# VH-VL binders against o27280: the designs that were tried, part 75

Target 1, 266 residues: o27280
Amino acid sequence: MDSMNVPEVLEIKRIVEESESVKTFIFSWDFRREVRPGQFVMVWDFRDEKPMSVSLIDPVRSEIGISIRRVGEFTDRVHGLSEGDLLGIRGPYGRGFELMGRDILLVGGGIGMAPLAALADEATARGMRVDALVAARTADELLFLDRLEAAGVNISTCTDDGSCGFKGFAHERLLTLEENHDMAAVCGPEPMMFQVMRILDERDVPAQLSLERYMKCAVGICGQCCLDDTGFRVCAEGPVFWSQELSRVREFGRYRRDPAGRRVPW

## First folded at step 23 (VH-VL)

Design cg3
Fold by ESMFold2, look of step 23:
Structure cg3 (fold): chain C 266 residues (1-266), chain A 118 residues (1-118), chain B 107 residues (1-107)
Amino acid sequence: as target 1 above (266 residues)
Amino acid sequence: EVQLLESGGVLVQPGGSLRLSCAASGFTFSDFGMTWVRQAPGKGLEWVSMISGSGEWIYFAPSVKGRFTISRDNSKNTLYLQMNSLKGEDTAVYYCTRGDYSYPFDYWGQGTLVTVSS
Amino acid sequence: DIQMTQSPSSLSASVGDSITITCRASRKIGHYLNWYQQKPGKAPNLLIYEASTLQSGVPSRFSGSGSGTDFTLTIRTLQPEDFATYYCQQYLSTPYTFGPGTVVDFR
């Protein structure tokens, strides 16, 4: 029976405090409902429902993890929950990352590292060499470093304020890194992704980028996650897009639309 | 008609501070990032700083980082450059231009001259 | 930081000539290169972006080519109004950098 469109009420099994502003909520999961890195779920707190990226996919323990940054009213309420409390989960939804080759670059900004951490686990399990560029505003916001290191990922860091690693932006650090990758996966603030994509294009590295847009239905019907002028739906054709697909999207890196359809700059 | 008008350029002593303004008209200001480019007398162009349409994404040339700040007031269609700890090498005509990381610099003001001298 | 060079630093040509200006980057920058024109005493104007795409309103006698590290601006059938300094500018990554300029004088 396929109940992906109806929320399942699940108990929070564990909570991992990833940073002062990010927690990972872990649930038991029946992997007959397959989950892939880059897909998302809709999280329901019985008042509101928001899309969240899957950051942990553990079929051995029958667990998934959902990483949530405290950024507003909904996420404040969820961060106040304890182990044993309930949340509704529907999904997974969207197109996940496709792995190729043997030498993979991950570029993540802030909470964007969440789906990339899941991808790193899959890539290392396949025996791939994984390099990760982990970016944040400050050192305290760099996510998943210990987990990535334990998985054998080669980590480079950058922070806007220089508190850890390279002082500057992800695209600036990327210029100084080796150019020996078969593919890249990118997730983070869209202006970061736009500028990183430019460098990956120059290197002729196939890239997949994970976009975030306002969502209502999450199943491709309501049109709220559509991209100008392609009609791509972030919840259906994405959230992971190939860089070639995004080259056709004039709004990428430049603006987004609010729930009322108004153009909002980055 | 897109128009950009810089103001605030004057003679100032080394170590001093100065705030430049750029008044924009003829387009939806908040839709576009903005950039400052400078040109020392008889010299070429140097990119100084840029700011995204929302004001959230800000970039500086290494020569000015930590000394200059850039801001915008979208309700007043105005771009600002706050210049602190001025040095002789900051002497230049300062242009505001429309564009940032996502757009080329397609419209330019006429510039305002900043002179840093004892 | 990505350094940009231009050659020649200056040139003289007659009305009706075709000229070529070269721009070189210190590392590969793909096609992420713009060209600007600056007439004496005036602000720069955008001519070409993405190495070869002509900005709206720019005469078709201007063209750009190249990728990687080597780029050219070609001006065919020079006109009196083309007396100016021409700058290339990379935008692969911050800090953005301009070439030193090429002064084009009519003989």
Scores: ipSAE 0.838, ipTM 0.928, lowest interface PAE 0.9, mean pLDDT 91
Fold by ESMFold2, last read:
Structure cg3 (fold): chain C 266 residues (1-266), chain A 118 residues (1-118), chain B 107 residues (1-107)
Amino acid sequence: as target 1 above (266 residues)
Amino acid sequence: EVQLLESGGVLVQPGGSLRLSCAASGFTFSDFGMTWVRQAPGKGLEWVSMISGSGEWIYFAPSVKGRFTISRDNSKNTLYLQMNSLKGEDTAVYYCTRGDYSYPFDYWGQGTLVTVSS
Amino acid sequence: DIQMTQSPSSLSASVGDSITITCRASRKIGHYLNWYQQKPGKAPNLLIYEASTLQSGVPSRFSGSGSGTDFTLTIRTLQPEDFATYYCQQYLSTPYTFGPGTVVDFR
């Protein structure tokens, strides 16, 4: 097959330890290739290639940051790299978050806070009031708290085990929060996003949610990232979708498909 | 045809433990979340606990949190409820039902009676 | 937690009657409401989900309506098999909660 977009080999400039399992890899970046919060890149380690969220967009320093959670063979190999080592990066791809209004709610679970941290920087730079609900299983997995605080974001936390903030799930905490936002942006485990979307729908808050699906081409040709029912391609029409778009998608919150097309439950 | 068959309900003393089972057939068990709902004699329905298809997402009613554990064995098409530190108010018929946060409770077993008394 | 109430707690009716059962939530729950029917000695059956959508195989004499905090289940032209207890159940958020039930008895 002909390549439409070839990875650029880039040097890892810095590595930030965000948690025991999450690292942010920072690269020099020419911002003539514009990057929007919610877009993703394909990261190539010379053996395999995976989509990863952009968590830092810094045109002043000409840097991007890509946050990667250690979860399997590919991410184990990447976590073993050092500053000065090389990775291939192609992109950015997909549709990013769209900001509107003056008051935004961010709801992030685990690594899902990565694209929302980038969005928070843009929203605060535009003078928006930003509230963030940051969720994790346990306190040590809450991401980007210091960065969000420094940006002037109003943070609420929840942990499944109650080790920090509200004891419970993001949707349960959300019920107890203010209902006065112009929009919401949501990223995290799909069951969390599904239940959070239900609360936001009841409140009539326009919401954008970022989905994760298996990808090969990342440019919309191969069909591997298609959602049942609508045929939306996560790499092209997404990964960020409006909640109204997802309301027509039966699989959202319920299942996904593996590379062989088999149904996999959440 | 979807079938759910609960078992394990017996008389137990307060403070005791009991494990309920629910055997599922007629559908791809791992595709669906599962729920336990109970009904005390002569009373209404109370949601107890639910578990997602993969087993990764688990929820409890406040009345049982910390005392009950829910699990599933997708290779055996079986749902479990481990009940510890049983109290008189846990006396109920326990129903196994198909559904979780993502869809309604569309198929129910016939229930199994748990009685907690001395 | 979201409390659910139902009215009336019981009613007597005859075959052919039209009846209405109401369900009220302690906070707005949108359309995230199900209805169940339970006959004596049997497990519940799902009738309606999403406040107004009939489950497959449920007769058209059943209908649900409402949103926010106030919901109704209507049974037009009661049949002998409709004498049962009816429960509403919210699923906006965990913990999920049922209403206390409405008993529909034969006259």
Scores: ipSAE 0.847, ipTM 0.933, lowest interface PAE 0.8, mean pLDDT 91
Fold by ESMFold2, fold request of step 24:
Structure cg3 (fold): chain C 266 residues (1-266), chain A 118 residues (1-118), chain B 107 residues (1-107)
Amino acid sequence: as target 1 above (266 residues)
Amino acid sequence: EVQLLESGGVLVQPGGSLRLSCAASGFTFSDFGMTWVRQAPGKGLEWVSMISGSGEWIYFAPSVKGRFTISRDNSKNTLYLQMNSLKGEDTAVYYCTRGDYSYPFDYWGQGTLVTVSS
Amino acid sequence: DIQMTQSPSSLSASVGDSITITCRASRKIGHYLNWYQQKPGKAPNLLIYEASTLQSGVPSRFSGSGSGTDFTLTIRTLQPEDFATYYCQQYLSTPYTFGPGTVVDFR
């Protein structure tokens, strides 16, 4: 029971305000528990437990950062915490992103930039050329821009309302970007990812996309994160999938299932 | 079995407003995105707007963006198109169709004629 | 935006003929193309999606082919009910666009 499958109670070391609605919570971390970009952790606030993205992986300082968007009661409670307060953390879980080639495209929407920011750090540290398309509804919701710039990432932005960068959606901006990438990593709202994947498919760019589903156990036992058709478990075979794996998943881009198993459209 | 029934098309003056409705039956409405496509008299088809099953994901053609809004009421199985600041070039038959970014347009209503003229 | 063109703009044919209609995109769109049929005074009807997949209930005399920028709709053994206008439509990206149509008239 004293393993990654039991929450470890950790002190919040620092809190970074990424936007009005997104905070990054930083913890000391023993990197004998290896963490890769695209993996997730379960965050326990002593009432409930939710999967959250790892956005910072810093073995030199022995720190991880977990970025959390305020969207409901659980995340409201977590956003009300201060440095020195406690959270339970278990994990990491899931399959992370795999880097290949020399040129990578990142396409992130909203909080989906969190795991991609971690990936960008790894890619630049390997000497890869990194382009990022950062999407949001409005300019004030664009995440991690300063951090990406400092890492040497070539940033393009788009906002639904046109308040920063290209006015429109990520897939519309992507049509105007150069087709010179060895791979792509995509994370954000599933309808965005579906439409982005279509363009990457036309260009024959290998893509990895990070899905979100309801999770309970996070270790592949309970079946709550299973995808129709294939039986892939988002917590085990995912959350990061290759685009060719998702081509067999009818629900991708179209619907998900709630905790009761009911179909919920996007 | 699948049926889509548009209503609300009338003659309106330039600068006016109009709301179109589309009543759906014969399928689980909330499982599908919906689209408006229009056709000016004697002309081809123009995609106008689409909305996802939940209503959260909404797209517009450049020609109507900022003037039209799209919505749905899944409890009433009804799709809406609110058209404001109408122009002569908005004169068309407006079709309600089932489909969005994730599905082709497989079922269509009979259309409703909107005429923008003084 | 992605422009779609069609050739010919119209053609005359007899029952039993084999005809082809060409659709061209202003940029590569892969296989992300649909075909629709529209009879006068009626709503369009989906014939083909994903460039070559027949919609359920569409007769096998219809076929679609092509990828990239160039696509073809073929109707073999033309029937009286096939006299209509045919539209292609790309769905690679918004805004979705239709071709201008090809009118197939009875000779």
Scores: ipSAE 0.854, ipTM 0.934, lowest interface PAE 0.8, mean pLDDT 92

Design cg3
Fold by OpenDDE, last read:
Structure cg3 (fold): chain C 266 residues (1-266), chain A 118 residues (1-118), chain B 107 residues (1-107)
Amino acid sequence: as target 1 above (266 residues)
Amino acid sequence: EVQLLESGGVLVQPGGSLRLSCAASGFTFSDFGMTWVRQAPGKGLEWVSMISGSGEWIYFAPSVKGRFTISRDNSKNTLYLQMNSLKGEDTAVYYCTRGDYSYPFDYWGQGTLVTVSS
Amino acid sequence: DIQMTQSPSSLSASVGDSITITCRASRKIGHYLNWYQQKPGKAPNLLIYEASTLQSGVPSRFSGSGSGTDFTLTIRTLQPEDFATYYCQQYLSTPYTFGPGTVVDFR
């Protein structure tokens, strides 16, 4: 077994409360093991294991951050942890985002902003102009605004209830924003991503989208994260896909499969 | 054979409420988002509301936001449109259609007439 | 919101004729356009989706073309059952909007 596939037991260095439901866990990281925005790690709490996107990559401080939304039993346990507690981390896995051009658009929804926040840091460090559309159901669910602002990102917000920024959905807000971008990166709920992808397609903006599926092995073996028809493995060929790739994925934006393999509509 | 059957259209007074139903058959109901489209007498088509397969994602036309709610019961293969604070301009034949942001409106019901008048 | 227009608002034709209906969007909408046919007292029927893809069961005499802001629906060899109202619809973004319709009548 590759050493990368053996969980490394790491101490939680810091915990950042991003919102009521989202925490970022900071770990010391040996950057001899490279990690890219858009890649994920498997987080092991010694009972269960879940894939989590890397939301912070800081080679200067030798740290990575993993943002976790509280959504179930596993994440409930993790959210109960404190600084100094231990977690198992293996990875990173998957295909990350590829930066190109000078002007990049980030469109994120909810916890989908996690990998995009990391991407924003890299893009700004490279001297790129970064625009970010941050979407959420409500204002209190908008993530990483201060962090993005500090990085020099031009932020637009939208909320379903209009509690902050544009009242409406990301794809609706996107129509009112400038179209001059060399590339876009999208991450969030698939109904959002699907409709955002459509607009980006119309604009001829190359787009990468990060897909989330039930994942077990993370190494392309078990097939639990396979997408219908195409056979794409989210853990291997993804989680970041080009829009052209996702256009071939029938289930994208329409349904996903649960751990039992049952179809669940969005 | 895919079938959609709307019901509930009646005469109501302005400010009144009404719930429309759409019974679906001939396909796996939950696999598709559903949409309401209305047509005022002698007028064109107007998109009203859309709901995803699970019901979690809902969209409304600006003209009905805050007044209408859309829902579905996948166990009953039924789509609903709850219309509150009805106005005269809401008078229309209401169609339920199979389709959402990812599918065209490929099947339509016969429609049900809602008349809002004092 | 994206406004849709159609031209002409009405036209008269004879059986066997070839007719073209134009739809225009207030902004570029790519290929995200559908065409519907509606007969009096009936529900609309999907004819074409994605601007040019013929819906299953629709006769091949129907065709759609266009991209961006300008779209066309063409009916070759018009049949008696084709006299109806035709609507274009954009689905680039919500709220989805329809054109005002084009009435195709007998000459």
Scores: ipSAE 0.947, ipTM 0.971, lowest interface PAE 0.5, mean pLDDT 96
Fold by OpenDDE, fold request of step 24:
Structure cg3 (fold): chain C 266 residues (1-266), chain A 118 residues (1-118), chain B 107 residues (1-107)
Amino acid sequence: as target 1 above (266 residues)
Amino acid sequence: EVQLLESGGVLVQPGGSLRLSCAASGFTFSDFGMTWVRQAPGKGLEWVSMISGSGEWIYFAPSVKGRFTISRDNSKNTLYLQMNSLKGEDTAVYYCTRGDYSYPFDYWGQGTLVTVSS
Amino acid sequence: DIQMTQSPSSLSASVGDSITITCRASRKIGHYLNWYQQKPGKAPNLLIYEASTLQSGVPSRFSGSGSGTDFTLTIRTLQPEDFATYYCQQYLSTPYTFGPGTVVDFR
């Protein structure tokens, strides 16, 4: 088989419109190349390349899905594509989620639900009890609800404007939910994740959190995704980190670095 | 030296509006979330609002939600609190503090007095 | 919302005394608690964060302990400048809430 670092030109098999701003692109995948929830691939539109989390892993259909939110020029171009069009995909890369125990809590915000949706599928397939807190600014930005429900996931929702579920933020809603979980997986905006992590820590629930940073090489060489002080490379040591690891990362929840290396606050 | 200086506190009638300002110096303003805390005369401290470094993440106490707006201008190192539909119970000294969900309130201004009375 | 209480509401002590102020949360908040000191007519000052970590510049006679729901602020050798009101504050979740305060005056 091909080297994992050489992009494979794949045809978009189908496109699922998840929301107004999010589409899932589905590709045929050779599962001789293992992929885990929480890992990412580099998507190449023959002009630029961006890291994207895998949101669907289907060995039965030999397919993977990549959910992409429309946020800039690259994603604008990708969202303009149709079924049958081509994209370059290389990977997967990074450390994915580890499942443990019998009861798992998923906490996701916006597009952060993408890797968690894949994790939910794996967890349910293993016979685990899965609770999911799905957060978004508004109801129309809540992702994968039908998919999660179909998988048997117990879903709670929260929206900033109260248009669906709990009115407020994920960490606020979390305080009102059941505390009996063997582990938690968290993905979303860092201010959300930081505050959710705090609550999980108080509850003594082991937590894994997925970070997003600007990536260039995806193979731990260029250092563009390196976290301050620790030297953790998000593409190599992450993007999934344990809460104990992130507690050592000063920048987590506070700032990130842009492509020029400048500090940008959250 | 970190300094925070509040201004804008005056006497205002119920139902009125007022904007408070907090001028920050002595640190990189954008690196820190900022918070407003108020204290009614002879009473304790009450958390009012919080804003992240970029201004994208905003939080309010239930008592002021829908009436108050928090904002910041990082180019001017200034924090703002827009108070609308003021009530008598909003009478308090308003403190500007450095700190957010990731930092304790380690520096405080001297406060500015807002009096809501007919 | 998380409610905070303090005990006592006020106490009188002499210079050199050791005093203890307690703070209780309506639910478990781990170690996510801060202590502040406020002197009359002045802004609050941070004393202790994360329940037990002394803020830089604060005298070592101040100490904090506790976890979960019960917390304690101790001043081992009370000084004249310690005349003030002390507040605990939880930051486990928004809205952040303060205790009602404990007034420490001198006999």
Scores: ipSAE 0.947, ipTM 0.970, lowest interface PAE 0.5, mean pLDDT 96
Fold by OpenDDE, look of step 23:
Structure cg3 (fold): chain C 266 residues (1-266), chain A 118 residues (1-118), chain B 107 residues (1-107)
Amino acid sequence: as target 1 above (266 residues)
Amino acid sequence: EVQLLESGGVLVQPGGSLRLSCAASGFTFSDFGMTWVRQAPGKGLEWVSMISGSGEWIYFAPSVKGRFTISRDNSKNTLYLQMNSLKGEDTAVYYCTRGDYSYPFDYWGQGTLVTVSS
Amino acid sequence: DIQMTQSPSSLSASVGDSITITCRASRKIGHYLNWYQQKPGKAPNLLIYEASTLQSGVPSRFSGSGSGTDFTLTIRTLQPEDFATYYCQQYLSTPYTFGPGTVVDFR
């Protein structure tokens, strides 16, 4: 599989408003270029470039979707775009999720549900049973519920304020759910993922977790996304890691590096 | 040397409010999540609240949720516990400890006594 | 919530004795268990983390074992300074919970 290293200027085909702060931008895609759930693309608005997970993979319509949360200047600009506007897209990059078994558990928090939504589509298309634990701070921040339901996913929700589903955090809700899964995929805030991983470990459920780090080159050259101690490059060896791999990463769930390379606590 | 020093424990009436402080030294404060643990007189230990290094991730025991607030000022190396709507059962020595979901509670302060009584 | 229990609630021993304290979780918690020692009027001290790893500075006469639901703290050749209350604590999930404690006093 060859990655595109030069941004391709693509027209925004469609915009889906997922929530107040999240939009999915849909693009026509040539599927001769393979893309897997868990991989990311670099999105270029002709001023800045940011890594974004692929949240929709639709070979039938020849489309991909990128879900973007409004969190800063770059995303503010992107959220101001309309259908028909242009963005530069290069990729896909990184290691995506690997599906195994018959029963899969998805645990996602906030925008972390983006890559998991794509994974859910693939898993259900393969005839797998998919359970999804969707977590958010409030009900209005829960993402992709209708989409997951339509795909046949068994959804459990939890919110910090109890506005929808279980009142509490994902790892707390997870303890109350069935343990019979062949594999788990996890994506969200690292404090959530860390604690979820612990429970999955106790249950002996193989788990893959998607990390987010500052990425500059996306091709494993610049080292900006290197994880301490291991030297793992999130853009190359990740962003999807097995739990066994992350168990060796001391910074996981504890801190990250900002663009200046400074340690930033979670 | 890692040091944690709690303060603010006093006698307060039921329904009252109190803020505890914990001054930290001897380590990079922001690198660690911090936790409050309390111990009623003659009783065991009870986990109360936990806050991540940045302060963005906060957890509470069910017994104090909605009444207590945990916060930190990394510029002052200080951890806080704001306690509102205090009850008699909140009477305890409150310990500040270094540790969170990713680290055991490896260092503890001497504790500060909060007494809730009419 | 995960409930923790300990046995015995108290025991009397002599200097030089070997003692064992047990901790049980209401559900499987893997190896996510810590042991603490607390002396009267003092703050707790971490002894063992991850069920069996000795905290730095803690004497080797202390050891922890177990996984799942049953855990054990063993103190070999009990010393005068070891008379205290011992607590187990699970950190599999919030709320974190402690055992009720085991008081070890001198005979």
Scores: ipSAE 0.935, ipTM 0.964, lowest interface PAE 0.5, mean pLDDT 96

